# VH-VL binders against UPF0598 protein C8orf82 homolog: the designs that were tried, part 5

Target 1, 218 residues: UPF0598 protein C8orf82 homolog, of Mus musculus (Mouse) (q8ve95)
Amino acid sequence: MWPPSGAVRNLALVLARSQRARTCSGVERVSYTQGQSPEPRTREYFYYVDHQGQLFLDDSKMKNFITCFKDLQFLVTFFSRLRPNHSGRYEASFPFLSLCGRERNFLRCEDRPVVFTHLLASDSESPRLSYCGGGEALAIPFEPARLLPLAANGRLYHPAPERAGGVGLVRSALAFELSACFEYGPSSPTVPSHVHWQGRRIALTMDLAPLLPAAPPP

## First folded at step 1 (VH-VL)

Design Cb38 (framework fv_cosibelimab)
Fold by ESMFold2-Fast, scan of step 1:
Structure Cb38 (fold): chain C 218 residues (1-218), chain A 122 residues (1-122), chain B 112 residues (1-112)
Amino acid sequence: as target 1 above (218 residues)
Amino acid sequence: EVQLVQSGAEVKKPGSSVKVSCKASGGTFSSYTISWVRQAPGQGLEWMGVIIPYFGTANYAQKFQGRVTITADESTSTAYMELSSLRSEDTAVYYCARDSTYEYLWGSFDYWGQGTLVTVSS
Amino acid sequence: NFMLTQPHSVSESPGKTVTISCTRSSGSIDSNYVQWYQQRPGSAPTTVIYEDNQRPSGVPDRFSGSIDSSSNSASLTISGLKTEDEADYYCQSYDSSNEGWVFGGGTKLTVL
């Protein structure tokens, strides 16, 4: 096994298997076996990303800081190769797919596959948002005018790479920081009209709204 | 569109080292994985190792472990293969090839460099 | 670790069909994709078949690949042989255990 690290995946599989003696979480989910080979030369793995941008093997019993993937190179490779799942396999349950050599890495998400975790200070002073633990390698330009606070769920969204759905979730801690910059009108106390950023008063476009369901995935 | 251009022929003494370059043009260099393959006169193809520029990591065939180092310089879109402790049996044409395995589920060596003859003689 | 074994040479007349075999010494041939490369004298190799039986753009349909699980081998078949097909042919497959590529020993095709 060679990138992403076989050692990292083997360790994750061992951790997942150690927890399989308990009742399987997601018992209602479609049937698969981690590492299955539906045809020669193909291996399939199944992953889950939570609302904080933490990546897990989908069948991990406990999904917490201890069991999430932390290898920077693996995370960068995984999310850089992420695309909509149009493979004809597991599309309803795993809407995204990351292809790495002979591996199909299926992904489902709590909210969005891209979850922004940090606002980065760049050398050029142009702010960027980093997602899913990938640091500078998984970062895109910060566009304050395109921030979308969604009243229905109280969450904050921002543009993301088109290959990964075009819209990403801003994790709660970062969303709280960014929400301090919002300006609310008296007739809409729960829906901001502007964001104040770096001395500018910027009108919110709300152009991401059509890309999100009226209620996002649970 | 993609082209791999290698450095010129080298003549080296036993015990020395040789460093062969492979410059890629067309496409995004950091997305390529580059394998090195050698071919001794009248012999077959032998895989030596590969570099994944995106990771900055390399993997080597067991036969060459400890003697070969494969590196990449993304700023110049160039991969390098350095072979140390040269012996007469290292006389060969050395090829770089784009290894597409890590871009897609199915892979192949889809573009090859022209080859670099390395002659080890006393 | 495994080896891929090819015949050292094959020969056939122009217009006829030739088949070159590539046998895996351990583990199933079905475990990994097989590629085929053509190398003419003085030239770098070029791909004629990838993923067992797929042809790159520009490769004539006279070239085909197949897998025979029962003999644990892959085959390259070239029909309607032309003088320009005279070359060395190499099969290649990935060794998942050692995380590297394995080439067959090569087959010299003579068209006479």
Scores: ipSAE 0.005, ipTM 0.439, lowest interface PAE 14.5, mean pLDDT 81

Design Cb44 (framework fv_cosibelimab)
Fold by ESMFold2-Fast, scan of step 1:
Structure Cb44 (fold): chain C 218 residues (1-218), chain A 123 residues (1-123), chain B 112 residues (1-112)
Amino acid sequence: as target 1 above (218 residues)
Amino acid sequence: EVQLVQSGAEVKKPGSSVKVSCKASGGTFSSYTISWVRQAPGQGLEWMGVIIPYFGTANYAQKFQGRVTITADESTSTAYMELSSLRSEDTAVYYCARGTYYEDSSGYYFDYWGQGTLVTVSS
Amino acid sequence: NFMLTQPHSVSESPGKTVTISCTRSSGSIDSNYVQWYQQRPGSAPTTVIYEDNQRPSGVPDRFSGSIDSSSNSASLTISGLKTEDEADYYCQSYDSSNEGWVFGGGTKLTVL
């Protein structure tokens, strides 16, 4: 159920304004209170998605398998309504927003808001990539030609819904499996030129590269 | 009044399995986590795993992966810990403990503990 | 993976103050909350400090917790020591990388 199920939602609504100050170097900070009401009947919630596609309340002290949201209906609704944050509120710290009536659900991410977790096989349909724990309801066509291995950070990317930025991260375990299909040219041993998929030799387009910032050298 | 009540002591043979129960009363079972912690005679506390009944999810310490299974029955407010392929070094007191993570997002701590269940593995 | 290291034992006279340290081997002690548990022989542990420095209802104000980022450690301080404070004390924190809890090795407090 959207927003989060009643128990988690009520927890957010009860959060105290004052809280224990935990300092973490290198993390952008912004002041908010979970469930805050800037005007009557309007509630604001703050979320974080990690590199494995797990969704958390942003102010959770622990972000792990135990504390991530796993409710399928909530995840489907949340990510289906996700859009760039142009609300005039918290845009620098939370670049995405999922709206439901008078509830604003702000999201920040470790890498991309869409993280692909599974390749779905289907007897009647072409393969699809599922993201962020949403199963078949959060799946898009798998386009092997558009896979982008980014040399700067060693990560793998794939097209994602335009409303969520147009490009998504492939989680490490799935990326490792898909990377076995890459073919490297003689002039470029670190950047693949083709992917071998279901008996086909497919040229990589690299068209997603402009959508991702270059990582600084390590 | 919140209480965690565990099943009674057990004596098991090497290679067998044991299933310990932990019944919660007086609180909202689904709003909390239940962890399992063991303590071998004269040794310290060792975390085994946790279940979040509300999300239906469990996670285990690496040492116990493949041997431990933690489950919960929300209708009876009871959590279970099953440990298989028992060895003599599994002789310990096994505790369940309730975590408060979902109460106010202010942190996670074990606010109530069961009385402990002694599991003895002997030939 | 990290370890939480505690002294094996500490001792002090009644009425005095004792401090038990809990040092994190890797990563910052500030990354996760620290809890402290008291365990008397034959009993289940009970919480004396949670969220670094908070006391549960019924725990005397003689018990206090603190974090020292510079030494990467947490400390449990017990003032006005009483004989009933004799117990094993365990610190605990969360390991985000392995998604589980880590206990310190425990400290036996003797009140002489």
Scores: ipSAE 0.000, ipTM 0.430, lowest interface PAE 15.7, mean pLDDT 82

Design Fa03 (framework fv_ficlatuzumab)
Fold by ESMFold2-Fast, scan of step 1:
Structure Fa03 (fold): chain C 218 residues (1-218), chain A 117 residues (1-117), chain B 107 residues (1-107)
Amino acid sequence: as target 1 above (218 residues)
Amino acid sequence: QVQLVQPGAEVKKPGTSVKLSCKASGYTFTSYYMHWVRQAPGQGLEWIGEINPSGGSTNYNQKFQGRATLTVDKSTSTAYMELSSLRSEDTAVYYCARDLEYAFDIWGQGTLLTVSS
Amino acid sequence: DIVMTQSPDSLAMSLGERVTLNCKASQSVSSYVSWYQQKPGQSPKLLIYWASTRESGVPDRFSGSGSATDFTLTISSVQAEDVADYHCQQYYSTPLTFGQGTKLEIK
C-alpha cells in the first residue's frame, strides 16, 4: 500500500497542490497537469533536477532541501531508468524520460540530468562518483583524466551514463575539492593541463568538450 | 538476479479451480505491475490481466472477468492467479511477467495447465 | 479490442540476409508496441519496447520502427540463433493484445 515511488510522489503532489500560485510568472514553457492520462494506461509526471543534483516536481513552487525527493529507493529507480526523451511528447522542454511501470516521468535539468555529489573512495576499492543522492547504487568509476573544467561557466564535468547524456555536472562543493588536484600549464594559466591523483600525474583529455557548449543535453 | 519462478505443470478436472503461483526474487516486488498471459498449444499469446502488488488493484481481460482472480502475498513476494470453472479449452501454458515501463521484461518459465477428465 | 495483425505468418531466410517483420494495429496505438522473441519450449523474451527502444542485452542487429498503426521489426543480418516466433504487442489500451506471431526459419 505504500509503494516507494508512489508514496513519495503523493506527498510531493500534496505539497505542490497546497502552494499558492505566483501572480507574476515568466515565459511559458509547456502546458501539462501532474498525473495526466492522455492515453489509456498512461500517467505522466514532470520533474526538475537542479545543479546540486536535487530532484523536484517541476511545478513545485519551492525548490529547496525540504521539498526535494530524498527517498533512496525512489531516486535509484528514477535515475537508473533515465534515457533521452524520444517519445514524441514534450521533447523540447523535457529532454529526458524515466519510465516506471505505467508512468512516464519527464525530466528537465538546470545543467545536466546527472549531478555528482560524492566521491566514494576507500583503500580497498577503486574510487567512484555517486550522483543525485543515490549513494552506492548510483555510482560510476571515477576517471580523473576525463574531468573537464569548462571555462565558459566555471563548472566541472565528468563522464556519466550514456543513457543520461554521457556527461554529468560535478556539484560545486565536490568540484572545489577536486580542483585542488589540478596543475596548470604555461600556455593556459586558467585551464588545467593535468590532474594529480593517487601519486600519478595524469594529462586531461578534454574529450567531453564537444558534448557541452555547442550541444546541450541530447 | 531477477527471477520469476513458476511450477512446471498442473493437472485438473473440468469444473474445478486452480491457483497458480509465481515467486519473484531479485527486485522490489511492490514496484512493478505483474501480468498473467497464457498460450494454448500452437496458438498465440493471450493477456489475462494485471495486478499492482503494492495496492492489490487489478485489471482483467473481459473474457476472464469473473473466472480469474489475481492476488499477491507481499510477505513471500508471490503472485497468484486463480482460474475457476475449468474447461478443456483452458489447457495452456500460463506465464507471469513483470511490467517494466509497460514492457514485459522478465517472464516466468510458465506452468502447463492440463484440464482433462 | 485492438487487433494486432502480423505479416507474414512465416518466412525462411538465408544467413546474413536482412529480414523485416510487420505488425499492424486496427487503430492508433501511438508508440505503445513491444516485440518479443520466443524459441521453442521457452518463454518469450523482450526485444523492443516503445516501438523502437532496444532492451538491454539485445544485439544491435535488432531494431524497431513505426508509429500509430504500422510497426516493423528488422534484423539487419539474420543468424542461426534468430530462429524463433516473433510476437508484437500493444499496451496502449486494455485488454492488452498480441499479434498471432511470425515464425522465422533459416533456409
Scores: ipSAE 0.005, ipTM 0.474, lowest interface PAE 10.6, mean pLDDT 84

Design Fa09 (framework fv_ficlatuzumab)
Fold by ESMFold2-Fast, scan of step 1:
Parts: sequence; C-alpha cells; structure tokens
Structure Fa09 (fold): chain C 218 residues (1-218), chain A 118 residues (1-118), chain B 107 residues (1-107)
Amino acid sequence: as target 1 above (218 residues)
Amino acid sequence: QVQLVQPGAEVKKPGTSVKLSCKASGYTFTSYYMHWVRQAPGQGLEWIGEINPSGGSTNYNQKFQGRATLTVDKSTSTAYMELSSLRSEDTAVYYCARDYYEGAFDIWGQGTLLTVSS
Amino acid sequence: DIVMTQSPDSLAMSLGERVTLNCKASQSVSSYVSWYQQKPGQSPKLLIYWASTRESGVPDRFSGSGSATDFTLTISSVQAEDVADYHCQQYYSTPLTFGQGTKLEIK
C-alpha cells in the first residue's frame, strides 16, 4: 500500500552487496588486524592474489616473487576451499573466502581469484591448465574453444571452478603463448574468431563474456 | 577416500591412563583442526577439546582441563588423546572428528569404546 | 557454557509426514549451529551446518533454519531410513556443546 518501507530498502542493499561479493574488483580499503577474532574461536586473515596468480598477505608492504606464498600444500588447500564471500563480513572488499577450520581467509584479487599460470600437456594426458602455483592438484581441463580474449582490457580468460567465480584469468606470459594460435576475421582485426590448436581450427564460443563483470575503473 | 581410523575398544583399570589414536588418511592432515568428542552409553555427545595439527595448539573443555592431553604426530597423520586418572564415569565411546566448517564436523572416526572397570 | 536444549525428546511419525525438530540455545550463537544424524552403533553424520546449509550428499528433504537462539531441522517427507537420533550443536564459542538429542521413530 505505502511506498516500500526502510526494511525493504535495507534488504535490497544487502542483496546488492552479496552480488558484489562474487567479483574481484576495485581497491577498497578497510580496517582489520591480521589474526583478529571477531567471535569466539574465529581467526580472520586477509590475502591478495595478483594478475600473475601470486598469493600474498594483503597487508604485505612488498608484493613480489620473494614475498608471495610458494608452499604447494598451502596453495592447494587455500584455493581448493575458495568460495564467494557471503559471510556478511568484508564482502565488498574481499569477495572470496577460503575456510580452514577456525580460520576465515578473506581474499581480494587484482582481476580474478583463479589465474592460470601453466599449460600441462603430455602424450598420455589430455591438456589441462594449472592455476595459482598449485601444479597438478590445481588443474582443470583445457578448453581452447572457450578461451575469451576480452577487448576491453586486452586480457585472456578461460573457464574456472564455479566456486571460484567460474572464469579465470590467463596470466600474460601464458596468454602471449596462446595468442600465437589465434585467427582474426576480416571484420574484427582486434578480436579473434578462431584458435588453431593441435592441428584443428576451433571456433571461439565467447560464452564466458556474460559471466565477466564490468571492467574495473583505471 | 577421506577417513579417520580408530581402534575398536580399550579396557582400563580405574586410576590408570589411556592414549587413544586416530589415524587420518585421504586429505592434508595439517589443514584441518581435529576434535575429540565422547558419548557415554545411552547419553548425548560431549566435546573434549580441539587441536590444530599444524602448530599443535589446543583448546579444552574446562571439565577435562588437566586430565586430557591432545597431541599429533604429523609424520604418521595420527592424532592422540590421553586421558589420565580414569574413573568408571569415563566409560564411553570416544570419537575423533575433522573440523571442516569452523567447528562443524564433516568426517568422524568410527569411535573407540573405552571401558573403565576393575 | 552455552546450553543447547532440543525438543521433543522423542517422536513417532508416519511415512511421508513432515517433521520439525527444535533446538534452543541459552544465549545467542548467531548461525553457528550444525545438525547430526546418528543411527544406533554408528558415528554421527553431518546433515546441516551454518544453521541452514545442507552438507553434500544429504537428501533435499532435510533443511535447517533459524538464528540467534532458536533453530529447527525439518524433514519434509519422513522415510524409513530417517529413524535415528538427531543432535544439534553450537560452535560459536568454546566449549562446543550439543543438545541432548531427539529420537525419531516410525509408527
């Protein structure tokens, strides 16, 4: 009867925040202390993954190859448990969460939480893409038809586990190697139409485009 | 593939101590807290304590503080619970359980029946 | 210590009936409540965690709801294999505590 109540408006804001938690975007800064305990038993830690798939403590002053996490078992555990952050805490700034017992591990990312770093291929195995330094344990089937070159930012994307957003970034060095296989149509010199892979000419589906969020502001 | 294996039964005299084992397999042992829970015959579940296998840090139910000691052996992926000064009321099935969801247990051992009698 | 109280202590239902099991915390536990099913001679099995999230492999007839102090486990259509004791647990603060259990039987 009346215009929507404040309760209805508040619910809409909560739902909008939950939707935002599914994407890694922006550089919003919030106050926290590493290892803080907001509730009994709970410890909270804050992490950042860059465009090369390197994982850091979020408050690390220096983020380079020397300071990134390299322990294989830790990386496998962290990324295997990654899910969208629907905790009601830090959702706008840290859109993903990895739960390990008493620890909530909040994650923000430069682009995507999954960053493919290596193509794993052998004569006896179907090719797979490995992400975030996890080797064989963090690898999924390579699907060349589903590669998405995104004109808006010049980056390359590939399917990723649904719990980690469904779309992963292909790091620049690997994207450069794969881009040598692209074929461009006469009407779109900047966007490839096909990829040439292991003797086959494969049409790009572009099915990942609707799943990507709007490009972050510069 | 993920499982926690416990011995079937132990019989002890009053006043003695017991060390119960829980062998984990099929997952990264140090990545999950391990809890110990007991259940007296015909009664409910009672939490004893928890251990972080990575660093060995523990938290206990105050009722068992000073009598229960939780430890792990990372080389064999085995958790242990020692209970001292045993009394007849310590007769119960003792479970180890994996903490996957911040305190909810997704995997349980089959339980060890501890009988304390003369 | 946070005391978890379940009700009823026991109930008998006919196949296909909807059943609701209750769990009350002596103080707020937010959404940190899980539900376990335990059949005689077996270890407990996780059904629900974070008050309302169903564990993988658990039939969709099981659902959880509630927050703060009042929680419910609902079985939309009771089957013969659902005969068991059901335990609620809070994991908001130590010591972790369980309810006394509700025994579900079929008429």
Scores: ipSAE 0.012, ipTM 0.534, lowest interface PAE 8.6, mean pLDDT 85

Design Fa15 (framework fv_ficlatuzumab)
Fold by ESMFold2-Fast, scan of step 1:
Structure Fa15 (fold): chain C 218 residues (1-218), chain A 119 residues (1-119), chain B 107 residues (1-107)
Amino acid sequence: as target 1 above (218 residues)
Amino acid sequence: QVQLVQPGAEVKKPGTSVKLSCKASGYTFTSYYMHWVRQAPGQGLEWIGEINPSGGSTNYNQKFQGRATLTVDKSTSTAYMELSSLRSEDTAVYYCARDSYEWGYFDYWGQGTLLTVSS
Amino acid sequence: DIVMTQSPDSLAMSLGERVTLNCKASQSVSSYVSWYQQKPGQSPKLLIYWASTRESGVPDRFSGSGSATDFTLTISSVQAEDVADYHCQQYYSTPLTFGQGTKLEIK
């Protein structure tokens, strides 16, 4: 574990206190205190990732671009160590856990813990999708054939690391750009059959569908 | 690859102080806590304290609080333990040991420095 | 402070025998226990951490078990090279504490 993660967390805790996060500005059903010590030398912290891939302290009053974590090293370390929460603690409310020595960093998410924010493309390298603000260090190969537009919620999904659930959300701005490449058949105007990518016509596999729970319309 | 190099021996008079060194190599020095542990002849291991090389923060066994001072020099990847007001009972082998990611168990140990306190 | 007590103080075994070393904590330390091997004139070497996880490079004949207050280090078939002092340690709380050690010898 690196010292920068502690400095970044301390700054976030200062910002959270200045917002009076402890007085509870929103609805919460789980009881915890940031930095709590359930056993000696152990510290627990609680985080939230939104549909834009922005990471917050869970008890922050405001969750916007200003208050999200932006430190690259911290984000890379946090998401690289992310695993399903099987700790026996807070599993129902925080389904993922990032361990950093004796720090337990619990995470809940609005949609998926992995949210793709940028397409990394260059003339010399195969395209990759970057997630959660981690730049090239949190990037995986872009697989256009495996893009899944989900009719139930209007969102776009792509493969993600298995340790983080195997499927990630494509943030809305990037999804809008990628969805412009979809081809719809004449018999089904609402379900795409192909994606056009870099001069190629690619059939969609739909293989991610079983990994996503069914969601009725609102 | 990972090495913690310590001097073999030091001899000091009662009432003086000693500053023992531990030169680390083969890993990122600031990424692991460093601990100091001593062992009197024929006795068990006794924890003295720990230091975070990145920020310099320390924690001590209360038995050594006020007498032991842990420091680091990041430019040379060297950890130091200074022990003051030496007594004959401080005669022991002093080890530096690398913490396994702040858990508090030690994956690598120095070879130890034998400190002899006698008049 | 948490007191770690090892038993026996010393034992002598024949080659190939199964060896069991015990370590008792004065209060629950969960699974925060490690074991070290120390040969004469050498520094301690990590064998086991998290009560039962074997350190990389440590022979399969070494195994650890236990939780809460009672912990055991087992050597399934003792070899001549296993002659050493064995120390248990808790890292549940500070100050970090060690047992007094168990000396293993060959008959």
Scores: ipSAE 0.019, ipTM 0.564, lowest interface PAE 7.5, mean pLDDT 86

Design Fa21 (framework fv_ficlatuzumab)
Fold by ESMFold2-Fast, scan of step 1:
Structure Fa21 (fold): chain C 218 residues (1-218), chain A 119 residues (1-119), chain B 107 residues (1-107)
Amino acid sequence: as target 1 above (218 residues)
Amino acid sequence: QVQLVQPGAEVKKPGTSVKLSCKASGYTFTSYYMHWVRQAPGQGLEWIGEINPSGGSTNYNQKFQGRATLTVDKSTSTAYMELSSLRSEDTAVYYCARTEYWDTAMDVWGQGTLLTVSS
Amino acid sequence: DIVMTQSPDSLAMSLGERVTLNCKASQSVSSYVSWYQQKPGQSPKLLIYWASTRESGVPDRFSGSGSATDFTLTISSVQAEDVADYHCQQYYSTPLTFGQGTKLEIK
């Protein structure tokens, strides 16, 4: 990517190498070296996004506020170019790929690669959900009717860009705020039927359910 | 919902110039390179050039260097290809297509504009 | 310029047959090869990129393989809707170049 994002990555690489790093979080399951060059002028990097939408180098042991990527330009570029990984390389461990020139940026995620962190609302425009630290540049229209509360894991989901799987996780703090708007029927205490938004009573479509694997019953 | 919309057809006389448009929607226009590719009737695809909308930098196939000019209007998310000194051999369907970077595949294509150059 | 040569120029297959289309580069292009399907009157549609990566939404009967100078597109069980021209392209070096295309027909 560009020098500013390269400087951020270089700092993260320095921090990761100063720690007790592993190729996977605590367990060596896949072997790689950050910045590896399987062929001339190609570089491969490996990333992880957590349930709060924070992006890390995959092999960083300390995944906290200090070690997550914060550069807006880098985050916007990374997530705007994200797509499913069908490269034949690392597909089982890194299901998404962001291409930046001759850099292959492999991504694995705790839940979904898109994690919504903020509701951007104003008096003059329709509300939008922002994801993964990208502010207004990584925001999509908020569609309350398409919110999917998943009973199996207690999490909340919302539409996301098709490039990134079409469904995104709503971060826990934001999900808690939005869940206050749900209405439950007497015959279904665990699955809401409607959401109340801006004075409207809106039926939930549940159309995102097929995009998410069902959790096993027990 | 990502789309590249092009006019259906243009008819021009030899020796004139044409400016073809390609209107993008459904994505961040400045985050993708825009390419122009033509296809003469019954023939294969031929690359004309590329433009990076964020900076306006261009790269051309030498065959078209000096005759083709690629530009963009970021305010309308529209890419343009101007081709001068038209000849009958320029009769072809002209496509615009996007790539994420200069070295990635063309994942979205316009419908193409049929340019007919005849007197 | 890198010349991309496809073979055969055309072929006619029976439904359900395995089809292999070839693409050869005049010099090494690493894995920077993509395959496009073009039906009559339509724009090209991306099938495969990075030699072997299937584009999202493309049926799994389509697969790509190869590296350096020799590449193949395979359709494991050809269907009627697969009638089209297939184009390979290198994006390793400018000018970007395409093969002449292979026309696939059903008998």
Scores: ipSAE 0.000, ipTM 0.410, lowest interface PAE 19.0, mean pLDDT 84

Design Fa27 (framework fv_ficlatuzumab)
Fold by ESMFold2-Fast, scan of step 1:
Structure Fa27 (fold): chain C 218 residues (1-218), chain A 120 residues (1-120), chain B 107 residues (1-107)
Amino acid sequence: as target 1 above (218 residues)
Amino acid sequence: QVQLVQPGAEVKKPGTSVKLSCKASGYTFTSYYMHWVRQAPGQGLEWIGEINPSGGSTNYNQKFQGRATLTVDKSTSTAYMELSSLRSEDTAVYYCARGRDYEFGAFDIWGQGTLLTVSS
Amino acid sequence: DIVMTQSPDSLAMSLGERVTLNCKASQSVSSYVSWYQQKPGQSPKLLIYWASTRESGVPDRFSGSGSATDFTLTISSVQAEDVADYHCQQYYSTPLTFGQGTKLEIK
């Protein structure tokens, strides 16, 4: 079946269909109505992902653990179909789009659309990073050499799917855990040169730096 | 250049299983959906299913539900399709194909196809 | 399942002629239709996606049009290299489905 249905998603869609027009927060002021129908059998919804990888309806008054989407099937479908917004609609305010059947799901993000929340590691499997609450189903290979601590904002970044910009944010709690593995060189006590992972001393490539802005995010 | 490389041919007996491979190169393997499509001799194209290589999530054509299994090996950028309980009607060219970035159901890159012959 | 029906089954044209291939969906698929060219012994090649958007590298003589249930692929001036089977596909809803194909031949 497509799009997939979940309890939290079904409730959110019913509520969205009942909402009046609102302006988006955080970027440019735009006018939309949740569930608006620009053509027959098409519905448009507007979403926001925060720096912890939590997904919300963009116009939610309160954005916290209680109001974020938690349905695994919905999160997997949403983020698996996430792409740059080339639709000609709301591109400046919502740079990403997830197409789910007749739904156009526009997304804006606090930092990156992909936010890594968990390290999935076992003795029998290569380590992977899971993002945005999707568990095993939203996970990519963990590449410790490509971790990028960004001095400008104090955040940690890792490769992400190219369709979502190629770089993802590592959530602060996970970044704190991974920071224990960093080794600082004699030339700089504030910028790590290596990461210690699985008994190896691995030089950091810093190859993700060009993909991130020089100034802190707005 | 972006390419998907598949073996040329496989011959199997009825009742057995086959596992077909598709090796990707020239792009970030985990950033695009991988689809499997077959074409019986002289017939049209038939969609088998899709897999998201990033998380391993799959969707199948119900006609192949329970018989087809899609998997990936991210370390080798290789996608696999296993088809069980083979019948003569499964004789076809099997393609892997990459879903386009924005339009994930439109296939911009195709493997050259593996001819599966199911015969005694 | 959404059934895609192509017409005609085969078509023979003279070089330089304009040709139109038709594709009909059993229910509305909005603009979620793609067209593929398949030459004998080769894999399909994407020509058009989103009903009317030409894939990069595809010659300008190929164009797509239509919406909802009725779609067309047009070749404005057919060339010898255009001899192939042409397939339409919907990707609005799973399972993704293809038409039976139209064979284009030269007279």
Scores: ipSAE 0.000, ipTM 0.429, lowest interface PAE 18.6, mean pLDDT 84

Design Fa33 (framework fv_ficlatuzumab)
Fold by ESMFold2-Fast, scan of step 1:
Structure Fa33 (fold): chain C 218 residues (1-218), chain A 121 residues (1-121), chain B 107 residues (1-107)
Amino acid sequence: as target 1 above (218 residues)
Amino acid sequence: QVQLVQPGAEVKKPGTSVKLSCKASGYTFTSYYMHWVRQAPGQGLEWIGEINPSGGSTNYNQKFQGRATLTVDKSTSTAYMELSSLRSEDTAVYYCARGSEWLDYYGMDVWGQGTLLTVSS
Amino acid sequence: DIVMTQSPDSLAMSLGERVTLNCKASQSVSSYVSWYQQKPGQSPKLLIYWASTRESGVPDRFSGSGSATDFTLTISSVQAEDVADYHCQQYYSTPLTFGQGTKLEIK
């Protein structure tokens, strides 16, 4: 179980209900109740991660920096246990699931469930990308050659853990910084061919392209 | 079909120079770096240097700096490695190998058959 | 210069056995490691690049893994045609450097 996350989740549930009372209810895509118990000893919760890697309760009406989850231990535990949703429940609307004992934590995402927020670099170690506010505990090796600028939506992608879909979104501010390293050829002024990293000129592999849908993310 | 063709053997005396060739075919010669790697009998591979055929820019292993000179002839799609002040320890098979289009981060995917250079008195 | 150290120097395997070859870098080279197969009397052939990416045309039984300083080449079911020297190489920093090689033989 997630001892810090229980308190954080309960506070977020209170905030979500307060927001619903103050604003008009939106159109529901699926029917659920936060904390529902479809069978004894089982509880189900529903979450949303945005394009900046911020995690919310799905039914929170106000999704901003104030209302997102910030507890490091909770975020690390949540995203470390994230897997594709093959539970037979809510698969179409919540494609990922994080299990904690008797709790099923369903996740839907604006783009990808993994959103890279920080580049962790040092002189003594290979650079890593950290995702979803998890700091060093949610970091993977940075592979500049495998960066994918996707023409269809103008976003930047990078490899992510296979358990969480294998490809992650690079958040806008970080993507802007990394895109400054791209090189464009005369025949392709809008599609980069190379990235300049640590003094090396590296060709982009584009190997992540088949893993992403051609249509822009919702 | 991409290939790199090298002469089979060369015999030289100590103190002389040798110029080894590597003829490329089946791809755009100026789009890929050309590397030179040697292998002494019974030993591992040792990188000598690389050349960008488009601009002629070179990078050398410092062990060979001043003795090795890498050049290309774009009109014949041929790369050359000249090694001066030959010594017996320069006896080795010398390979040319194609790197990536602008940098060898993909590794060296096409290799010549190698030229055996024997330096003997 | 980055030193690449391979182990073991040589090994003999029975057909169908799983074999693992190790390569250690003296400092972090990230994922900038390639593996080459060199059969007797032949030039090296690229098997793996980016530590784990298999070159086109290379059989599925070959796989690479590792990052930073420790790298492994695995042959899941060794065949007679796999008798060769295997070389790892870093291309993170110049000069590019190779390991000393591991010789694979069939017993």
Scores: ipSAE 0.000, ipTM 0.402, lowest interface PAE 23.7, mean pLDDT 83

